# Ledger of designs, part 8: VH-VL binders against q98ui9r863to1033

Target 1, 171 residues: q98ui9r863to1033
Amino acid sequence: GTCTVYGNGHYMSFDGEKFDFLGDCDYILAQDFCPNNMDAGTFRIVIQNNACGKSLSICSLKITLIFESSEIRLLEGRIQEIATDPGAEKNYKVDLRGGYIVIETTQGMSFMWDQKTTVVVHVTPSFQGKVCGLCGDFDGRSRNDFTTRGQSVEMSIQEFGNSWKITSTCS

## First folded at step 4 (VH-VL)

Design p23 (framework fv_fezakinumab)
Fold by ESMFold2-Fast, scan of step 4:
Structure p23 (fold): chain C 171 residues (1-171), chain A 122 residues (1-122), chain B 111 residues (1-111)
Amino acid sequence: as target 1 above (171 residues)
Amino acid sequence: QVQLVQSGAEVKKPGASVKVSCKASGYTFTDYYMHWVRQAPGQGLEWVGWIRPYSGGTFYAQKFRGRVTMTRDTSISTAYMELSRLRSDDTAVYYCARDSYYEWFGDYFDYWGRGTLVTVSS
Amino acid sequence: QAVLTQPPSVSGAPGQRVTISCTGSSSNIGAGYDVHWYQQLPGTAPKLLIYGNSNRPSGVPDRFSGSKSGTSASLAITGLQAEDEADYYCQSYDSSLSGSVFGGGTQLTVL
């Protein structure tokens, strides 16, 4: 499945549900550190809106990808790779292709970012039911895409989005 | 309310080991990374490393690798930092501090323990 | 040998403004990592003063403000009071060290 972020807070989940959400915090876009897979989690993707002054428009995104042994922080024009365990084997590759930053993992997750506001996350079918975040749980049913961090299904987009915020990052 | 309660002051001889504890309360212990920061008398703050209480995973600053070990006991919400082969210049107040980032690391420290003075002298 | 550079001391009179700088490099502040500030009163643990470059925790007065530009950050204290006399530390994250880094600290003296 494919999850896409584009423009000013537009989302399409892994199950094909479209929604609009703008927040002032860092948010978990997608991860497999979820209640039924916590000990076997392999990645986490965090998204932050970088606003243009006080205009409330989004200039670009700040993206952080976290893996078991490393972290990649992405800002426009920058790729920063942090080895949290320098002796561990990498389970991912980073490429630059036509202005896009492309990250592919051995676990079947792929990430693309245009260094502006467009993010594409692809996961193989092996991730069905194992992922959570703003991209949804990839269970093949759109009704479950708005599952909050507490595992409740919410119909409010604002409540859903806010359940995936990283509270310490809010203004 | 969030509290981090540290063990009492220790006096050690050079070559000994010290183990400092930090008991957390007022939040889910496994949801936040715990950092250790030290401060020699009259000197600045120096980051030692972090432990993720959920998994027991650790990362240490290069200066301390081979001498520091961080552990935790989730049944009593307590983190530990053990420093071995102590030298006189390890004399410092050792703080535990909670990473503010829910299930994350590399952010700011929102709550600090009161510190444990470790004195290393002959 | 602190990773971030701060002036060792600053001073001001009551009611004045002081600014404390924090200078980093391309692997930390210059890389876009946020800067946070801590106040340490004599004999106490550090206390969070500013987080995320410019945000104040509940209970921190408006007299304290933070900013960040390029590879540097600044803490501004206006309307200085005697109780502001303390050590101030900046903190960020360093990608080359894969860990948190502190400034050397600045001792503020209120004359």
Scores: ipSAE 0.006, ipTM 0.533, lowest interface PAE 10.9, mean pLDDT 83

Design p24 (framework fv_fezakinumab)
Fold by ESMFold2-Fast, scan of step 4:
Structure p24 (fold): chain C 171 residues (1-171), chain A 122 residues (1-122), chain B 111 residues (1-111)
Amino acid sequence: as target 1 above (171 residues)
Amino acid sequence: QVQLVQSGAEVKKPGASVKVSCKASGYTFDDYYMHWVRQAPGQGLEWVGWINPYSGGTFYAQKFRGRVTMTRDTSISTAYMELSRLRSDDTAVYYCARDSYYEWFGDYFDYWGRGTLVTVSS
Amino acid sequence: QAVLTQPPSVSGAPGQRVTISCTGSSSNIGAGYDVHWYQQLPGTAPKLLIYGNSNRPSGVPDRFSGSKSGTSASLAITGLQAEDEADYYCQSYDSSLSGSVFGGGTQLTVL
């Protein structure tokens, strides 16, 4: 399945549900460290809106990708790769294609970023039901895409979005 | 609200190892990196390394590689720093400190433990 | 050995202004990384005083201000008070080390 973030806070979940959410904190976009897969998690993607000047409009995204043996920090055309286990075999590739930064893992997650506000996350079918975050749970049922961090299904988009915030990062 | 509570003072002989703990409360433990910083008596602050509590991933300053290991136990929101093959010049107060990892340009430490004095003497 | 250079001591009388410098290199402050400052009162753990070059956390008086230019940063304390007597440390990030780096610390004496 494919999850897309585009423009000013527009989302399309892995199950195809569209919603608008705008927040000023860091948010978990997608991860597989979820209650049904905590011991076998392989990635977490965190996003934060980066404002332009005095405008409240989002200028770009600040993105952190966290893997078992490495981390990648992305902001305004800058890429920082950190090896958290220098002896471990690298389980991902970084490429630049047509203005997009592309990161692919050996476990079947792909990430694309236009260095501004568009993010595309693709996961293979092996991740079905194992992911959570703003991108939803990829279980083939769109109503479950609004599952909060506590595994409650919420109808409010604001409650859903805020359940995935990292509280200390709020402006 | 946010608190980092460290284990008590230790006295060790040269060649021994020491394991210092740092129990976090008042926030989601997995969401913040934990750093370890030491300070020898009358000396300045020296960065030792960090652990990502979420992944268990670690990174250590060159000086400590091969002698330090950082771990965590998410069930009790506790981070650990173990330093082996202790020398007299490892005598210091060891602090845990919470990282503002999500600041892009440069990490800073918003909350600190009170420190654990480790004395290495024969 | 400290990576960032600070004067070992500075002194002033109540009501005066003091400035503490922090000098780095091209791999840290000179590379554009932000500078943060910590205050350590005698017998206590360090406390965040300034982050991101010039921002104050809640509870820090506006007498404390930070600035950064080129490879150096500066902490200014105006209206000096007896309670400001402490050690002050600058901190940044070093890209060649991929880690946090500290200054050697400056002991402020209020006369």
Scores: ipSAE 0.007, ipTM 0.527, lowest interface PAE 11.7, mean pLDDT 84

Design p25 (framework fv_fezakinumab)
Fold by ESMFold2-Fast, scan of step 4:
Structure p25 (fold): chain C 171 residues (1-171), chain A 122 residues (1-122), chain B 111 residues (1-111)
Amino acid sequence: as target 1 above (171 residues)
Amino acid sequence: QVQLVQSGAEVKKPGASVKVSCKASGYTFSEYYMHWVRQAPGQGLEWVGWINPYSGGTFYAQKFRGRVTMTRDTSISTAYMELSRLRSDDTAVYYCARDSYYEWFGDYFDYWGRGTLVTVSS
Amino acid sequence: QAVLTQPPSVSGAPGQRVTISCTGSSSNIGAGYDVHWYQQLPGTAPKLLIYGNSNRPSGVPDRFSGSKSGTSASLAITGLQAEDEADYYCQSYDSSLSGSVFGGGTQLTVL
């Protein structure tokens, strides 16, 4: 499945549900460190999407990809790879393709960034029911894509989005 | 309440190693990165590195690579920094400090230990 | 020595305003990384004063404020009080070093 972030806080979840969400914090966009897969988690993607003052446009995107042996930080067209376990073999590759920075893992997750505000996350069918975050849980049922961090299904987009916030990063 | 309790002051001879501990309480230890920062007498703060207590993954400032090792013991919520081949210019107060960003690094330090004075003298 | 540049000292009388600058480069503040500030009272550990350029933790008075522009940041202290006498450090992240970086510190003397 495919999750997409466009510009001013527009999202499409892995199950195809569209929603708009803008917040003042960093948020878990997608991860597989979830209740159905906690001990076998392989990635976490964190996104900060700030509106420019009171503009509906996003001024900048700050993105972090966290893997078991490496972390990748993305900000303002810049990429930084950090080996948190330098002795371990990397489970991903970085490529530049068609203006996108592309990061592909051997476990079947791929991430694409246009170096501005468009982010695309692909996961293979093996991730069904194993992911969580703003991108949803990829179980083929769009109604439960608004599952909060506490595993409650919320009908409010704002409450759903804020359940995935990293509180220490909030204004 | 969050607390970071560090081990007591140490006096070492040049060439020795020192291992400083930092026991965390009041939060889930594995959810926040732990940083180490030192301050030589009369000088400023100098970042040493970080450890991810969940994975054990570490990253060290270039100056300390090859001499510093950071570890943790999740069963007692304790982080360690070991500095080897000590020289007199390693004399400093060594602080542990919690990264503010839940399961992230490279942010700000919201809680600090009281510091451990390490004196290296012959 | 330090990666971020601060003036070594600043002074003011009670009730006055002082500003402490923090100058970086394109690999840290200029790359968009946030600036954080710490207060260190004599004989104590540093304490978080400002985070994320301009935010105050609970318990920090509103006379402390932060701002960031381009490759630099500043800490402003208004209505100076005797208890503000301390060392102040800025901190950011440096992409070329892949690590946290500090300013050299500024000693504030309240006259």
Scores: ipSAE 0.006, ipTM 0.510, lowest interface PAE 13.3, mean pLDDT 82

Design p26 (framework fv_fezakinumab)
Fold by ESMFold2-Fast, scan of step 4:
Structure p26 (fold): chain C 171 residues (1-171), chain A 122 residues (1-122), chain B 111 residues (1-111)
Amino acid sequence: as target 1 above (171 residues)
Amino acid sequence: QVQLVQSGAEVKKPGASVKVSCKASGYTFYDYYMHWVRQAPGQGLEWVGWINPYSGGTFYAQKFRGRVTMTRDTSISTAYMELSRLRSDDTAVYYCARDSTYEWFGDYFDYWGRGTLVTVSS
Amino acid sequence: QAVLTQPPSVSGAPGQRVTISCTGSSSNIGAGYDVHWYQQLPGTAPKLLIYGNSNRPSGVPDRFSGSKSGTSASLAITGLQAEDEADYYCQSYDSSLSGSVFGGGTQLTVL
């Protein structure tokens, strides 16, 4: 499945549900550290919108990728890779392809970012039903894509989005 | 409300190890990085490192690599810092401190534990 | 040794203004990283006073303000009160160390 973020807060979940959400906080885009897989989590992707001046339009994203033994922090024009367990085997590759930063893991997750507002996350079928976040739960049923962190299904996109925020200081 | 409760004071001999705990409450433990900062008597603050409770990933200041180990137990929302091969100049108050930012230009500490005094004396 | 440089002490009378400087280098403040400030009352843990150069957390009086220019930052305290007696620490991020760095601390005495 494929989850896409683009432009001014436009989303398409792993199950193909489309929605618009704008927020001022850090948000969990996708992760597999979820209630049904907490002890076996392998990745978390966090995004933050960077506004164009004082408008609601988004100019770029700030992105943090968290893996078992590494963290990668992405900001326009800047990449920081931190080894959080230097003795562990490296389970991912980073490439630059046609203006995109591409990160592929050995566990079947790939991430692409155009260094602006477009993010594409792909997960293999082995992740079906094991992911959560703004990208949804990849269970083949779009009705479940608006599941909050509290595991309720919301009809309000704003309430759904706000359930996945992390930072206590929103800009 | 957010609280970080640390373990009590310790007295150790040179060469020993000490393990300090920091129990978090009032927020989702695994969403926020936990840092450790120490302060020798009458001296300034010195950053030791951080742990990401989500992944268990850690990063330590160069000075402490090989001697410090940070761990956490998500079932009881507790972070630990263990410092080995203690020297007299490791005598300090050790603080845990919460960092909620995921930004490159971030890393400030919005809540602090009350500190654990570790005294290393021969 | 501290990475960021602060004066070891500063003093003022009640009602006066004082400023505390924090000087860095090209790998931290000079590289554009934000400066944060903490207040430490005797016998207590540090408390966040200013974050992101100039922002105040809820409950911090507007007598406290922060600024940043070039490789340096400043904390200004106006209308000094006796309860402002404390140690003040600046903090930033250093790209060459990939970690948080602190100033040496400044002891404020209200005479």
Scores: ipSAE 0.482, ipTM 0.815, lowest interface PAE 2.3, mean pLDDT 86

Design p27 (framework fv_fezakinumab)
Fold by ESMFold2-Fast, scan of step 4:
Structure p27 (fold): chain C 171 residues (1-171), chain A 122 residues (1-122), chain B 111 residues (1-111)
Amino acid sequence: as target 1 above (171 residues)
Amino acid sequence: QVQLVQSGAEVKKPGASVKVSCKASGYTFTDYWMHWVRQAPGQGLEWVGWINPYSGGTFYAQKFRGRVTMTRDTSISTAYMELSRLRSDDTAVYYCARDSYYEWFGDYFDYWGRGTLVTVSS
Amino acid sequence: QAVLTQPPSVSGAPGQRVTISCTGSSSNIGAGYDVHWYQQLPGTAPKLLIYGNSNRPSGVPDRFSGSKSGTSASLAITGLQAEDEADYYCQSYDSSLSGSVFGGGTQLTVL
């Protein structure tokens, strides 16, 4: 399945649910450290909106990808790879294709970023029911895409989005 | 409501190891990196390293590589810093401090523990 | 040896203005990384005073302000009060060290 973030806070989940969400915190976009897969988790993707100077519009995203032995931070064309275990073999590749920064893992997660506001996350069918975050749980049922961090289905998109925030990062 | 509670003072001999704990409460422990910063008596602040409580990933200042190990236990929201092969000049107050996750590793420390005094003397 | 340079001490009388400088290099402040400031009262842990060059956390009086230009930053304290007597530390990030860096600290004495 494919999850897309684009423009000024527009989302399409892995199950095809569309919603608009704007927040000023860091948010978990997608991860596989979820109930029933916590011990086998392999990635977490965190996003934050980056404002256009004095403008209230979103100019770009700040993105952090967290893996078992590495972390990657992306902001305004800057790519920083940190080996948290320098002796470990990398389980991902970084490429630049058609203006996108592309990160692919050996576990079947692909991440693409246009260096502005468009992010595309693709996961193989083996991740069905194992992911959570703003991108939803990829279970083939869009009603579960609003599963909060507490695993309750929320009716409010704002409550859903805020359930995936990292609290002290808020403005 | 955010609190970082550190273990009590330690007195060690040169060559020994010390393990300091930092118990977090009032927030989701795995959402914020934890840094360790030390301060020798009458001296300034010196950054030791960070741990990501979610992944267990760590990064240490070059001065401490080979002697420091940072770990965490997510079941009790506690971070640890172990410093081995202690020298007299390791005598310092050791603080844990929460990363703000503000910027591109240019983050500030929004909450600090009270510090743990480690005295290394013969 | 601190990576960022601060004066070791500054002093002022109540009601006056003092400034504390923090000088870096091209690998830290000069590379565009923000500067943060901490206040350390005697016998206590440091407390966040200013973040992101000029922002104040809740509870910090507007007498405290920060600025940044080029490779340097400054903390300004207006209307100086006896309770401001403390050590002040600047902090940034250094890309060549891949880590957080602190200034040497400035002891503020209120005369």
Scores: ipSAE 0.005, ipTM 0.492, lowest interface PAE 13.0, mean pLDDT 84

Design p28 (framework fv_fezakinumab)
Fold by ESMFold2-Fast, scan of step 4:
Structure p28 (fold): chain C 171 residues (1-171), chain A 122 residues (1-122), chain B 111 residues (1-111)
Amino acid sequence: as target 1 above (171 residues)
Amino acid sequence: QVQLVQSGAEVKKPGASVKVSCKASGYTFTDYFMHWVRQAPGQGLEWVGWINPYSGGTFYAQKFRGRVTMTRDTSISTAYMELSRLRSDDTAVYYCARDSYYEWFGDYFDYWGRGTLVTVSS
Amino acid sequence: QAVLTQPPSVSGAPGQRVTISCTGSSSNIGAGYDVHWYQQLPGTAPKLLIYGNSNRPSGVPDRFSGSKSGTSASLAITGLQAEDEADYYCQSYDSSLSGSVFGGGTQLTVL
């Protein structure tokens, strides 16, 4: 499946559901640290809106990718790699493809960022039903894409989006 | 059953534009990048570029920048490649091919269309 | 010009073994990017033969094998059959071009 973020809070989930959501916190875009896969989780992608200079307009995204032994921070075209377990081997590769920063893991997750507002996340079919976040749960049912952090299916986009916020980042 | 069905052969004059289509079926169209690859008569394979059918994002090989445009229509699962300001040396079979990611970085093409012959002659 | 270098032709008799080389540089195969191989029978579209250096798709017989070392890759074909007469292309990714790159192709003739 493929999940995309574009512009000012436009989303398409892994199951093809389109929605608009605006927030002022950090949000879990996609992860496999979910209730049915917590012990076997391999990635977490967090997004936050980044304003242009002193303008209130969003010109890019700030992105954090969290892996088992590493963390990658992306902001304004800059890449910061942090080894959270320096003794472990890397399970990902970073490349530049056509103006996109591309990060691909050995477990079948691909991440692309145009260094501005477009993010594309691709996961292999092996992730069906194992992912959660704003990108949905990739189970072939668009209604399930609005599953909240508490595992209740919500029809409200605002309640759905707020359920994936990282509370400590909202001030 | 994955299929990529391409439009029929085209004959164009130098300076014209051509638009080739590739209709996908048997999978979720927006899940896989679509690449375009051409082959001049008796010559090798030459990569043209890719489109992400989900976002509409594209990337083109340096040789074709300014002359090629890739688009898609998700409502009919169809990708398009338009090449403008045609020259005689653009005569080639143009293939669409689906990107199939594996665990390591690097794309390969798991399914190919049958190709569209574009002939550029005066 | 093709970015990856292949011999233009190779030939062998039925039952024989042949190898087709694919030579790259530090920006592609030498940078660690995997090599994939395609078979193109006369008058047809290319078909995936080997992906990820050495993996075979379903339906590809085990007499086709791939390997990679340093800046080069190799396709080996054992037990040659007349039906193997085709063009063979290697493909990888090039970081300096930010795109897919092909070898120039090798025409296999079965004598």
Scores: ipSAE 0.006, ipTM 0.477, lowest interface PAE 15.1, mean pLDDT 83

Design p29 (framework fv_fezakinumab)
Fold by ESMFold2-Fast, scan of step 4:
Structure p29 (fold): chain C 171 residues (1-171), chain A 122 residues (1-122), chain B 111 residues (1-111)
Amino acid sequence: as target 1 above (171 residues)
Amino acid sequence: QVQLVQSGAEVKKPGASVKVSCKASGYTFTDYYMHWVRQAPGQGLEWVGWINPYSGGTFYAQKFRGRVTMTRDTSISTAYMELSRLRSDDTAVYYCARDSRYEWFGDYFDYWGRGTLVTVSS
Amino acid sequence: QAVLTQPPSVSGAPGQRVTISCTGSSSNIGAGYDVHWYQQLPGTAPKLLIYGNSNRPSGVPDRFSGSKSGTSASLAITGLQAEDEADYYCQSYDSSLSGSVFGGGTQLTVL
């Protein structure tokens, strides 16, 4: 499945639901550190708006990708790789393709970023029902893509989005 | 509201290990990285490393690699720092401090524990 | 030794202005990383005073201000009070070390 962020706050979940959400906090876009899979989680993707001095629009996204033995931080074309276990073999690779920064893991997650506001996340079918976040739970049922961090299915996009914020990172 | 409560003072012999705890309350424990910072008597602050309580991922300053281990227990919102092969120059107050790693590349510490004095003497 | 350089001490009289410098290099402050400041009163844990170069947490008086230029940052304290007597530490991030770095600390003495 494919989850896409494009423009200022436009989303398409892994199950194909489209929605618009703008927030002023850090948000969990996608992860597999979810109920029923917490100890077996392999990735977490966090997004936040980058305030570049423009008063009317988000100029880019700040992105953090967290893996078992590494963390990658992305901002304005700058890439910071942090090894949390320097002795461990990397389970991902980083490439630059057609203006996108591409990060692929051996577990079946791939991430593409245009260095601005477009993000594309692909996960293999092995992740069905194991992911959560703004991208949804990828269980083949679009109606529960708006599942909050507390496991509620919300009809309000604002409540759904706010449930995935990282508390006190808000501007 | 936000509180970081650390374990009590420890006295250890050279070569021993010490494990300091930091119990968090007043916020969602797994949403913020926890850092450890030490301060030897009469000296400045020295960064030891961080743990991501959500994933258990850690990163340590090069000086401490091979001797420090950071862990957490999410069921009791507690972070731990264990320092092994203690030397007399490890005598210091060890602080836990909360940070949001997701804001910018430059990390800062918004709440601090009161510190745990670890004395290493022969 | 500390990665960021601060003067070991600074002094001023009540009501005066004092400035504490923090000098880094191209891998930290010079690379654009933010500078944060902490106040440590005798016998206590450090407390966040300034974050993100110039922002004040709730409860910090506007007598405290921060700035950053090039490879250096400064903490300014105006209207000095006896209660300001403390150690002050700057902190940033160093890309070469992939970690947080502190200044050596500055002891502020008020009459």
Scores: ipSAE 0.007, ipTM 0.579, lowest interface PAE 11.0, mean pLDDT 84

Design p30 (framework fv_fezakinumab)
Fold by ESMFold2-Fast, scan of step 4:
Structure p30 (fold): chain C 171 residues (1-171), chain A 122 residues (1-122), chain B 111 residues (1-111)
Amino acid sequence: as target 1 above (171 residues)
Amino acid sequence: QVQLVQSGAEVKKPGASVKVSCKASGYTFTDYYMHWVRQAPGQGLEWVGWINPYSGGTFYAQKFRGRVTMTRDTSISTAYMELSRLRSDDTAVYYCARDSKYQWFGDYFDYWGRGTLVTVSS
Amino acid sequence: QAVLTQPPSVSGAPGQRVTISCTGSSSNIGAGYDVHWYQQLPGTAPKLLIYGNSNRPSGVPDRFSGSKSGTSASLAITGLQAEDEADYYCQSYDSSLSGSVFGGGTQLTVL
């Protein structure tokens, strides 16, 4: 399944549900350390809006990708790679293709970023029912894509989005 | 109410290892990075490193690489810092401190443990 | 040696204004990284006082303020009170070290 973030807070979940959410905090876009897979989690993707100086417009996203042995931080075309287990093999590759930064893991997750506001996350079918976050749970049913961190299904997009917030003090 | 409760004071001989614990409560333990910062008697604050409780991933200041190991146990919301091959100049109060390290630049420590005094002497 | 430079001490009388400087370099404050400030009362752990150059956490009085310019930052305390007697530390990020860095600390004495 494919999850897309585009423009000024537009989302399409792994199950194809579209919604709009604007927040000023760090948010879990997608991860597989979820209630039905907590012992075997392998990644987390966190996003935050990056504003254009004094403008009210969003220029780009700040993105952090967390893997078992590495973290990658992305901002304004810059890539910072941090080895969190220097003895482990690198389980991903980074490429630049057609203006996109492309990160592919050996575990079936791929990530593309246009260095601005568009993010595309693809996961293989082996992740069905194992992921959670703003991208949804990839269970083949779009109606439960607004599942909060607390395991409830919300009609309020704001409450759904805020349940995936990490920081308590936001910009 | 966020709380970070650290283990009690330790007295060690040079060459020994010490393991300090930091039990977190009042928030989702895996959402916030945990840093360790030390302060020798009469000296300033010195950053040791961080652990991401979600992944178990760690990053240490160059001075401590090869001697420090940070771990966590998510079932009891506890972070650990183990420092090996202790020297007399490792005598310090060791603090755990919470940070949300998901901004590219903006690491700050909003809650601190009370500190654990580690004394290294013969 | 501390990476960020602070004066070792500063003094003021009750009701006065004091300023504590924090001087960095091109790899930290000069590179645009934010400066944060901590207050450490005698015998206690540090407490967050200012974050992101100029923001106050809930419960910090508005007589504490922070600013940043070029390679330096400043903490200003107005209406100085006896309970402000403490050590103050600045903190930033250093790109050459890939980690958090602290100033050497400033002891504030309220006369």
Scores: ipSAE 0.607, ipTM 0.852, lowest interface PAE 1.6, mean pLDDT 86

